# Designs tried in a protein design chat: VHH binders against 6-phosphogluconate dehydrogenase, NAD(+)-dependent, decarboxylating (gndA). Part 23

Target 1, 299 residues: 6-phosphogluconate dehydrogenase, NAD(+)-dependent, decarboxylating (gndA), of Haloferax volcanii (d4gst8)
Amino acid sequence: MQLGVIGLGRMGRIVVDRVLDAGHEVVAFDLSAEAVAAAADAGAEPADSVADLVDRLGDDKRIWLMVPAGDAVDATLDDLDPHLDGDDVVVDGGNSHFEESVRRAEACSAAYLDCGTSGGPAGAELGFSLMVGGPQWAYDELTPVFDAVATGPDGHGHMGDSGSGHYVKMVHNGVEYALMQAYGEGFELLAEGRYDLDLESVAKTWNNGAVIRSWLLELCEEAFREEGSDLGDVDDHVAGGSTGTWTVQEALEQEVPVPLIYQSLAERFGSRADDRFSRRLANRLRYGFGRHEVARKDD
Short names: E, the ipSAE of ESMFold2; O, the ipSAE of OpenDDE; V2, 0.75 times the mean of E and O plus 0.25 times the DockQ between their complexes.

## First folded at step 5 (VHH; framework vhh_7z1x_3)

Design j02 (from d13 with G50A S59Y; at its last look DockQ between E and O 0.88; V2 from the best seeds 0.00; counts 0 for: pae E 5.1 > 2, grease 26.5 > 24.2)
Fold by OpenDDE, look of step 5:
Structure j02 (fold): chain B 299 residues (1-299), chain A 129 residues (1-129)
Amino acid sequence: as target 1 above (299 residues)
Amino acid sequence: QVQLVETGGGLVQPGGSLRLSCTASGFTFSKYAMNWVRQAPGKGLEWLSAISWSGGSTYYADSVKGRFTISRDNAKNTLYLQMNSLQPDDTAVYFCARTYYTTTYEDSGYTSKYSFDYWGQGTQVTVSS
């Protein structure tokens, strides 16, 4: 089949490459001529505009969006919508908030699929895990594309109604936050505890049969191998947190307690602060009730 | 050396119009998507509009949709922003910026963000009666 791909950043290019490798045709567009040219070199048909892309796709349009979340998605949809009808399919493969995906699906003239994508750098080679929300027929229609982009037929699934794909991806990321925190805490204890341990060896041992084995643990082993058990000069700043925030917000709305996910998110936020007002106040409060010495910054 | 130079700013009354220009040099202008962004006093940067390398696709923020028009002349290495129906809240420094893709691996996946790698010095637009 033929797929239009809009957005040819790293992820978009991966989509292009995997779809091409699977024997499909791709029409590719990006705001960058260089990105389009690179996709063309890979075997995609280059488009010089959204209008050109839809023209090249013909009557039945299947379009994969891989543009930055937010305004870029809306802007692209605005550009596409006049050219789309109910028999067309648009996939948003970005990290959009699930409520926005619902909104966009309702507004879109075409069938709208929200596709959560999980995977690392290895996804370029191995494929991704795809969580897809939206109309069943549209999902079925694009099954060959999902087969190509995912790790295979088992690497993607239809989650349910519009927004469910991004919803499940959001929760997935919440779980990821918690797992990373759990591994982090465990290894910190091993590092700071009473035994002098080779953490690479520990991770390796766990990765070979332990209950907690996972890709994340494999990445821990890799980290210790490359950086050392003390993690070398790796900083303790942890970026990100948007999807974790969304997860916690949704949990609150649904009155579902997710304390571990929240704590993991809190740790990320805390990692970005050189100083914490709450701890400063705690320090001062100790003087208030116990006349404990107050540590000062100039000390 | 990459250079972007904005011109065309000034004082205009509400309901008035201005046309901004951005002249690019030091790179192949026709290969890059270009943007207009603005910064109002005390506020952060706001993306306004983008145009593809060919000019075939244009994009607008809701705040300026229907009022502003982005265009380009690749032969002249120039980006334009036609601003109509200007309002006091349009008062800001306006920048042209070259699109740059940043890819970060955050939250269990590749996240692409539009960024900008080169900016002009900006041109002041003041809308006041």
Scores: ipSAE 0.591, ipTM 0.836, lowest interface PAE 0.8, mean pLDDT 94
Fold by ESMFold2, look of step 5:
Structure j02 (fold): chain B 299 residues (1-299), chain A 129 residues (1-129)
Amino acid sequence: as target 1 above (299 residues)
Amino acid sequence: QVQLVETGGGLVQPGGSLRLSCTASGFTFSKYAMNWVRQAPGKGLEWLSAISWSGGSTYYADSVKGRFTISRDNAKNTLYLQMNSLQPDDTAVYFCARTYYTTTYEDSGYTSKYSFDYWGQGTQVTVSS
């Protein structure tokens, strides 16, 4: 089939490359001429603008968006909408908040699919897990494209109504935060506990049959192999947290307890602070009620 | 050496118009998307508008949509911002900026982000009676 791809960063190029490899045709546009030229070298038909892209697609347009989340998505949809009707399909493959995806689906002249994407560095070669929300007919129509981008027919699924794709992806990321924290705490105990352990060997052993085996644990094994059991000079600062924040906000709205996800998010926030006011006060309060010695800052 | 130079700022009364220019050198201007960004006194940076490498697609922040028009002349290596219906809260230093792609891995996926790798020195726009 013929697919328009708007947004040719790393993920957009993976979509282009995989769809072309599956024998489909691609019309590609990006704000940067270099990105368009690279997609053309791979076999895509270049477009000079959104208007040019839609002209090249003809009737019953199928368009995959891989632009940055936020204003860029809305701006791209504003540019597209005069050219769209109810027979067209737009896939938002970015990482939008699910409420924005619901709003966009209701406003868009075309059928709108919100597509949450999961996978790591190795997943780019093997395909991704795709969580798709929106009209069933539009999902079914795009199955050949989803087959190409996903790891295979089981690597994608229709989650439900509009917004459900990005919603399921958001929750997946919340779970990921908790899993990363759990592995981190477990290996810290092993590293600083009573035995002198080779953590690469421990991770390797767990990855071969243990109940907690996972791709995340394979990445732990790789990290210990490359950095050593003490993790070398890897810093204890953890960035990110947007989707984890969304997960906690949604859980509060729905009154569903997610204490492990919340605590994992809080640990990330705490990793960015060297001088916590709360700990300084707690230290001082021990003197206040118990006359315990107060540790003081250097100089 | 990449260089962006803004001109065309000045003092204008509310409801007035200004046209800003940004002259580019040291890179192939026609290969890059370009942006206008402003910084009001005591405030952070506010993205206003972007234009694709060819000039065929333009984008605007809600705060300026309908009042500002971005354009470019690739033969002259120049980016423009036509500002109409100016209000006192449009008072700011206006910068042109070159778009740069970054790609980050986060939360089980790759995310492309637009960033700005080169900026001009800015031009002051003041809207007051």
Scores: ipSAE 0.244, ipTM 0.676, lowest interface PAE 5.1, mean pLDDT 89
ESMFold2 (binder alone), look of step 5: mean pLDDT 81; pTM 0.794

## First folded at step 7 (VHH; framework vhh_7z1x_3)

Design k01 (from j01 with Y100T E105W Y106E; at its last look DockQ between E and O 0.90; V2 from the best seeds 0.00; counts 0 for: pae E 4.5 > 2)
Fold by OpenDDE, look of step 7:
Structure k01 (fold): chain B 299 residues (1-299), chain A 125 residues (1-125)
Amino acid sequence: as target 1 above (299 residues)
Amino acid sequence: QVQLVETGGGLVQPGGSLRLSCTASGFTFSKYAMNWVRQAPGKGLEWLSAISWSGGSTYYADSVKGRFTISRDNAKNTLYLQMNSLQPDDTAVYFCARTTYKEDWEGSTYSFDYWGQGTQVTVSS
C-alpha cells in the first residue's frame, strides 16, 4: 500500500524506512528540504508541500503524522483537512495529549487514529510498540503499516475509542518515570552505601535473570560501562516532564493515587533547582527552636 | 556565519498593518523552514507562524490566524510577515528564527537554532 508521512525527524524517518523495507510505498514531506531529500534517497517519493503530498497519494489517502505535539499537529491538520474525506485515514504518531486527540478526531474530516509510539531510536532496528485509538475499521485498514512499523503483529494493538491510544501512551510514560526513579534510587543506595561495588557488574547480574530485569536496566548497565560506577561527569539535571504531568493530572481527576509517579515527577522538577526554599527555611527554623548552627552557602 | 536581520517594525494604531522582513545570510535559505516568534514585555517567547522550505506550506498560531500571513522569497533570502488588524496585545519584539529539530526521550520537538536581533512592534492609540 501507499503511505504519506509528514514529519521526517528521527522518528518519522524510522517510520519511512520500516514501511519501505516492508515493501510499501511512501510519499514523504517535511518542513526541511534536507529531510525530504534524505527520505527520497532512501526510496520515498518526495513532496514539496502538504498539498503536493495529498495529490501524490491520489484517492486513497493514508497519512502518518510524526510532528511535534501541540500547535504543529493542529496546523498540519488544518492544511490537510480540505483534501480529506470520510474514507481517508490520518494517524497521529506523536505524543499528543489524549484530550486533544479526541478534539482533533471530532474535527477531522478523515478517520483519525491516535497512535502512541514507544521504543525510541532503537525502533529503527526492532520496531515500535504502538498503542492505537480510533475507529476499528481504520485500524484494520492500516494493519499492514502497523505490522511494518511495530516490532511485529504483536507489537501493536487497538486500544479503543479516540484518545485511548495516546491515553495509554501517557500512562506508559508515567510508569517509565517511576521505573527510572526506582532504578535511580536503588543504584544511588548501592553507590553511597557501605560496600564498594562495581555497579556495572551488579546491573549485568540483575539483567541475567533477576525479577527487575528490563530494557531500562540494560541501559543502566550500558551507562555504568561507558561512564563508570560513579557516572563520571554526568549532570543531575533531568529534562522533560510533560507526559508525567499529564499523567498526574489525570490521576487526580480520576482520584487514583499514583505516589511513585508523583514522586518521580517531583524529583525531575527538583533537579532543576540549585536549592530549595523549603529546605532553607527548615535549616533556619532549626536555629529558631533549637539554636542549631545554620549552614550558610559560603561555608 | 549565519545571520538573520529583521526590519519593518514600528509604531502603529490599533487596526493598522505592518509588514516585517527578515533577511538571511550565511546558509542555504531555501533548505530551511523559517519562523516568526515574538516576545511581549514580561512574557516568554511565543511562536506565531512557520513556513516550509519551499513556501508551499504555512502554519499559524491561533492568536494570529486570519490576521497574519507568512511568506518567503528564496531568491532574495527573505522571510516576510504581513500583519493586519493589529491590536495592543500584539505589542512585542518580533524575531525571525530558523527551524531545527531537537530530540529528547519524549519525542521530537521543533526548536530554533538561529534568530535575529528582533524588531519592535508597538500597537498603541
Scores: ipSAE 0.681, ipTM 0.868, lowest interface PAE 0.6, mean pLDDT 93
Fold by ESMFold2, look of step 7:
Structure k01 (fold): chain B 299 residues (1-299), chain A 125 residues (1-125)
Amino acid sequence: as target 1 above (299 residues)
Amino acid sequence: QVQLVETGGGLVQPGGSLRLSCTASGFTFSKYAMNWVRQAPGKGLEWLSAISWSGGSTYYADSVKGRFTISRDNAKNTLYLQMNSLQPDDTAVYFCARTTYKEDWEGSTYSFDYWGQGTQVTVSS
């Protein structure tokens, strides 16, 4: 089939490459000419603008958006909307908040699919896991594309109504935060514990039959292989947290307790502070009620 | 070396117009998306507008939509911002900036890898 792809960052380029490899046709546009030229070198038909991309697509347009979440999605949809009707399908494969996806589905002239996309840059080789929300007929229509982009035939699924795709992906990221924190704490105990351990060897052993095996644990093994058991000079500052924050916010709204996910998010926030006011106060309070010596900073 | 130089700022009365220019050098201007961003006194940066490499697609923040027009002349390596119906709250330093992707494990973000020094626009009676 013929697919328009707008947004040719790393993830968008993976979509283009995989769809082309499956024998489909791609018309590609990006704000950057270098990204468009690279997609064209791979076999896509380049477009000079959104309007040009639409003109090159046939009837019943099928368009995959892989632009940054937020205003860029809305701006792209505004540019597309004069050219769309109810027979067209737009997929938002980016990382939008699910409520924005619901709003966009209501406003879009085309059928709108919100597609949570998991796998990161590894999706180039392995394919993605795709969690899709929106009209069933539009999902079914795009199945050949999802087959190409996903890791396998079970690597994509229709989650439900508009917003459900990005919702499920959001929760997936919340779970990922908790798993990363749990592995991090376990390996830290092993690293700081009473034995001198080869953490690559431990991770490898666990990856082969242990109940806690996972792709994340395979990445732990790889990290120890590449950086050593002490992780070399890898910093302890952890950036990000948008989707974990969204998960916690939704859990609060629905009154569903997610203490492990929340705690993992809080640990990320804590990683960003070297000198915590709360610890300074707690230290000072030990003097107040217990008359303990108070550690002071150097002069 | 990438350089972006804004010109065309100045003092204008409310309701007036100005046209800003941004002259680019040190890179192939026609291959990059470009932006206008402003910083009002005591405020953070506010993205205003973007234009695709060809000039075929343009985007605007709601705060300036309908009043500002972004354009480019790739033959002259120049980005423009036509600002109409200026009001006192448009007073700011205006920057041109070049688009790049910043990507991480959770997705892509547009970011700006090179900035001009800015040009002052003051809207005052």
Scores: ipSAE 0.296, ipTM 0.702, lowest interface PAE 4.5, mean pLDDT 90
ESMFold2 (binder alone), look of step 7: mean pLDDT 81; pTM 0.824

Design k02 (from j01 with Y100T; at its last look DockQ between E and O 0.61; V2 from the best seeds 0.00; counts 0 for: pae E 4.1 > 2)
Fold by OpenDDE, look of step 7:
Structure k02 (fold): chain B 299 residues (1-299), chain A 125 residues (1-125)
Amino acid sequence: as target 1 above (299 residues)
Amino acid sequence: QVQLVETGGGLVQPGGSLRLSCTASGFTFSKYAMNWVRQAPGKGLEWLSAISWSGGSTYYADSVKGRFTISRDNAKNTLYLQMNSLQPDDTAVYFCARTTYKEDEYGSTYSFDYWGQGTQVTVSS
C-alpha cells in the first residue's frame, strides 16, 4: 500500500524506512528540504508541500503524522483537512495529549487514529510498540503499516475509542518515570551502602534472569559499563516531565493514587542543591532509550 | 557565518498594518523552514508562524491566524511577515528564526538554532 508521512525527524524517518523495507510505498514531506531529500534517497517519493503530498497519494489517502505535539499538529491538520474525506485515514504518531487527540478526531474530516509510539531511536532496528485509538475500521485498514512500523503483529494494538492510544501511551510514560526512579533508588543504595560493589556486574547479574530484568535495566548495565559505577561526571539534572505531569493530572482527576509516579516527577523537579545518584542514573538512562543529551558536571 | 537580520518594525495605530522582512545569509536559505517568533514585555517567547523550505506550506498560531501572512522569496534569501489588523497585544520584539530538529522524550521536535537581533513592533493609539 501507499503511505504519506509528514514529519521526517528521527522518528518520522524510522517510520519511512520500516514501511519501505516492508515493501510499501511512501510519499514523504517535511519542512526541511534536506530531510525530504534524505527520505527520497532512501526510496520515498518526495513532496514539496502538504498539498503536493496529498495529490501524490491518490484517492485513498493514508497519512502518518510525526510532527511535534501542539501547534504543529493542528497546523498540519488545517493544511490537510480541505483535501480529506471520511474514507481517508490520518495517524498522529506523536506524543499529543489524549484530550487534544479527541478534539482533533472530532474536527477532522478523515478517520483519526491517535497512535502512541514507544521504543525510541532503537525502533529503527526493532520496531515500535504502538498503542492505537480511533475507529476500528481505520485501524484494520492500516494493519499492514502497523505490522511494518511495530516490532511485528504483536507489537501494536487497538486500544479503543479516540484518545485511548495517546492515553495509554501517557500512562506508559508515567510507569517509565516510576521505573527509572525505582532503579535509581536501588542503585543509589547499592552505591552509597556498606558494600563496595561493581554496579555493572550487579546489573548484568540481574539482567540474566532476575525478576526486575528489563530494557531499562539493560540500559543501566550499559550506563555503568560506559560511565563507571560512580557514573563519572554525569550530572543529576533530569530534563523532561510533560507526560509525567499529564499522568499525574489525570490520576488526580480520576482519584487514583499513583505515589511512585508522583515521586518520580517530584524528583525531576527537585532541587539541585545536592547531588543525587538516582537522578544521575536517570539522566544517563535518557540517553540510553532516547539519545537525549547527558548533562555533565563540568558543563 | 549564519546571519538573520529583521527589518520593518515600528510604531503603528490599532487596526494598522506592518510588513516585516528577514534577510538571511551564510547558509542555503531555500533548504530550511523559517519562523517568526515574538517576545512581549515580561512574557516568554511565542511562536507565530512557520513556512516550509519551498514556501508551499504555511503554519500559524491561533493568536495570529487570519491576520498575519508568512511568505518567502528564496531568490532573495528573504522571509516576510505581513501583519494586518494589529492590536496593542501584538506589541513585541519580532524575531525570525531558522528551524532545526531537537530530540524530545521519544523523538525529534522542531526548534530554532539561529535568530535575528529582532525588530520592535509597537501598537499604540
Scores: ipSAE 0.694, ipTM 0.877, lowest interface PAE 0.6, mean pLDDT 93
Fold by ESMFold2, look of step 7:
Structure k02 (fold): chain B 299 residues (1-299), chain A 125 residues (1-125)
Amino acid sequence: as target 1 above (299 residues)
Amino acid sequence: QVQLVETGGGLVQPGGSLRLSCTASGFTFSKYAMNWVRQAPGKGLEWLSAISWSGGSTYYADSVKGRFTISRDNAKNTLYLQMNSLQPDDTAVYFCARTTYKEDEYGSTYSFDYWGQGTQVTVSS
């Protein structure tokens, strides 16, 4: 089939490459001429603008968006919408918040599929895991494209109504935060504990038959192989957290307790701070009621 | 040497109009998306508008949509911002900026690798 792809960053380019490799045709556009030229070198038909991309697609347009979340998605849809009708399908394959996806689905002239995309740059070789929300008929129409972009026929699924794709992906990221924290704590106990252990060997052993096996644990093994059991000079500052924040916000809104997920988010925030005010106050309070000597900074 | 030079700022009454220009040199202007960004006194940077390398696609922040129009002339290496219906809270230094991507394993964000010196726009009675 013929697919328009707008947004040719690393993930968008993977979509282009995988769709082309599966024998489909791609019309590609990006804000950067160099990104468009690179996609054309791979076999895509270049477009000069969103309007040009639409002209090249013809009837019953199928368009995949891989632009940064937020204003860029809305701006792209503003460009597209005058050229779209109810027979067309737009896929938002980016990292949009699910409420934005619901709003966009209601406003878009085309059928709108929100597609939570998981796998990162590894998707080039392995394919992505795709969690898709929106009209069933539009999902069905795009199955040949999802087959190409996903890791295989079981690598994509229709989650439900509009917004459900990005919603499920958001919750997946919340679970990921908790799993990363749990592995981190477990290996820290092993590293700081009473035995002298080869943590690469521990991670490998666990990942070959234990109930906690996972791709994350495979990445732990790889990290210990490359950095050593003490992790070399890897820093303890953990960046990110936007999708974990969304998960916690949604859990509070729905009054669903997610204590492991929000504690994991809090640990990321704590990793970014030195000389925590709360600990300084707690330390001072020990003097106030316990009459203990107070440790001072630089003592 | 990459250079971006803004002109066209000044004092304007509320409801008035200005047209800003940004002249580019030291790179192939027609290969890059370009942006307008502003900074009000004591505030952070606010992205306003972007235009694709060909000029065929344009994008606007909600705060300026319908009032501002971005355009470019690739033959003259010049970016423009037509600002209409100006209000006092549009008072700021306006910058021209060149788009680049910052990307991690889970997505892309836009960033700006070269900036102009800025031009002052003041909307006041």
Scores: ipSAE 0.305, ipTM 0.705, lowest interface PAE 4.1, mean pLDDT 90
ESMFold2 (binder alone), look of step 7: mean pLDDT 82; pTM 0.815

Design k03 (from j01 with Y100T Y110W; at its last look DockQ between E and O 0.75; V2 from the best seeds 0.00; counts 0 for: pae E 4.5 > 2)
Fold by ESMFold2, look of step 7:
Structure k03 (fold): chain B 299 residues (1-299), chain A 125 residues (1-125)
Amino acid sequence: as target 1 above (299 residues)
Amino acid sequence: QVQLVETGGGLVQPGGSLRLSCTASGFTFSKYAMNWVRQAPGKGLEWLSAISWSGGSTYYADSVKGRFTISRDNAKNTLYLQMNSLQPDDTAVYFCARTTYKEDEYGSTWSFDYWGQGTQVTVSS
């Protein structure tokens, strides 16, 4: 089929490349001419603007958005909407908040699919896991594209109504935070414990038959292979956290307890501070009630 | 030696208009999306508008939509911002900026790698 792709960053290029490899046609546009030229080198038909992309697609337009979450999605939809009708389909493959996806689905002239996309740059080789919300008929129409972009026919699914795709992806990222923290704590104990261990070997052994095997654990193995068991000069500052924050906010709103996800998010926030006021006060209070000596910073 | 130079700022009365220009050198201007960004006194940076490399697609922040028009002339390496219906809240230093993407494994954002020095716009009676 013929697919328009708007947004040709790293993830958008993976979508283009995989769809082309599956024998489909792609019309590609990006704000950057360099990105468009790179997609054209890969076999896509370049477009000069959103209007040009739409003209090249003709009737029954199928358009995949891979633009930054937030204002960029709304701006792109504003540019598209004069050219769309109810026979067209727009897929938001980015990392939008699910409530924004519901709003956009209501406002869009085309059928709107919110597509939570998991796998990161590894999706180039392996394909993505796709969690899709919106009208069933639109999901069904895009199945050949989803087959190409995902790991295969089982790598994508229709989650439910508008917003459900980005909702499920949000929760997935919350779970990922907790898993990352759990693996991190386990390997830290092994690294600082009583034995001198090869952590690459431990990760490899666990991932060959143990109940905690996972792709995330394969990435742990790779990290130890490349950086060594001490992780070389890798810093302990953990950035990000927006989707984990969204997960916690939604859990509070729905009154569903997610204590491990809460704690993992808090650990990320804590990783960004060298000198915790709460700990300095706790240190000082031990003197206040117990006359314990107070550890002091360098003079 | 990327260089962006803004001109056209000044003092205007509320309801007035100004046209800003940004002349680019040191890179292939026609390959890049370009932006206008402003900074009001004591405030952070506010993105206003973007234009695609060809000029075929334009984007606006809600605060300026309908009042401001971004355009470019790739033959002259020049970016423009037409500002109409100016209000006191539009008082700021206005910068042009070149677009780049800041991307990680699970998302991307628009980012700006080169900036002009800015031009002052003051809206006052």
Scores: ipSAE 0.292, ipTM 0.699, lowest interface PAE 4.5, mean pLDDT 90
Fold by OpenDDE, look of step 7:
Structure k03 (fold): chain B 299 residues (1-299), chain A 125 residues (1-125)
Amino acid sequence: as target 1 above (299 residues)
Amino acid sequence: QVQLVETGGGLVQPGGSLRLSCTASGFTFSKYAMNWVRQAPGKGLEWLSAISWSGGSTYYADSVKGRFTISRDNAKNTLYLQMNSLQPDDTAVYFCARTTYKEDEYGSTWSFDYWGQGTQVTVSS
């Protein structure tokens, strides 16, 4: 079949390559001429605009969006919508908020599939895990594409109604935050504890049969191998947090406690602060009631 | 050296119009998508509009949709922003910015690697 791909960053390019490798045809567009040229070199048919891409797809329009979440998705859909009808299918493979996906699905002239995509750059070799929301018929229609982009037929699934794909992806990322925090805390204890341990060796041992084995743990082993058990000069700043924030907001709205996800998000925010006013006050209060020495920043 | 120079800003009354220009140098202009962004006093950067490398696709934020028009002349290495129906809330420094891809935990995202010094737009009666 033929697939239009809009957005040819790292992830979009992976989609292009895997679909081509599976024997399908691709029409590719990106705001960058170089990205389009690179996709063309890989075997995709280049387009110079969204309108051009749609024209090249003919009557059967199946389009995969891999653009940044937010205004870029809406702007792209605005450009597409005049050219689409109810028999067409648009997939949003980005990390959009699930409520926006519902809104977009309702507004879109085509069948709208929200597709959570997990696996990162490693998906180039292995494929992705795809969580897809939207009409069942549209999902079924694009099964060959999902087979190609995912780790295989078992690497993708229809989650349910519009928004459910991105919803499940959001929760997935919340779990990811918590797992990273759990691994981090465990290894911190091992690093700061009473035993002098080779943390690469520990991670390796756990990766080979322990209950907590995972890809994240494999990445821990890699980190210790490359950086050392003390992680060298790796900073404690942790970026991101948007999907974690969305997860927490949803949890509050649904009155579902997610304390580990809460805590992991708090740790990310805390990593960006030089110090805490609350701790500074606590330090000073100890002098107030007990005349304990106040540790100063210049000490 | 990559350079972007914005011009065309000034003082205008509500309902008025301005046309901004951005002249690019130091890179192949026709290969890159370009953007207009702005920063109002006390606020963060706001993305307004983008245009593809060929000019065939244009994108707008909801805040400026129907009022602003982005265009480009690749032969002149120039980006334009036609601003109509200006309002006091449009008062800001306006920047042109070159699109780049940036890697994050979720893959590649759109970002900006170069922008100009900006041009002041003031909408006031």
Scores: ipSAE 0.654, ipTM 0.857, lowest interface PAE 0.6, mean pLDDT 93
ESMFold2 (binder alone), look of step 7: mean pLDDT 82; pTM 0.810

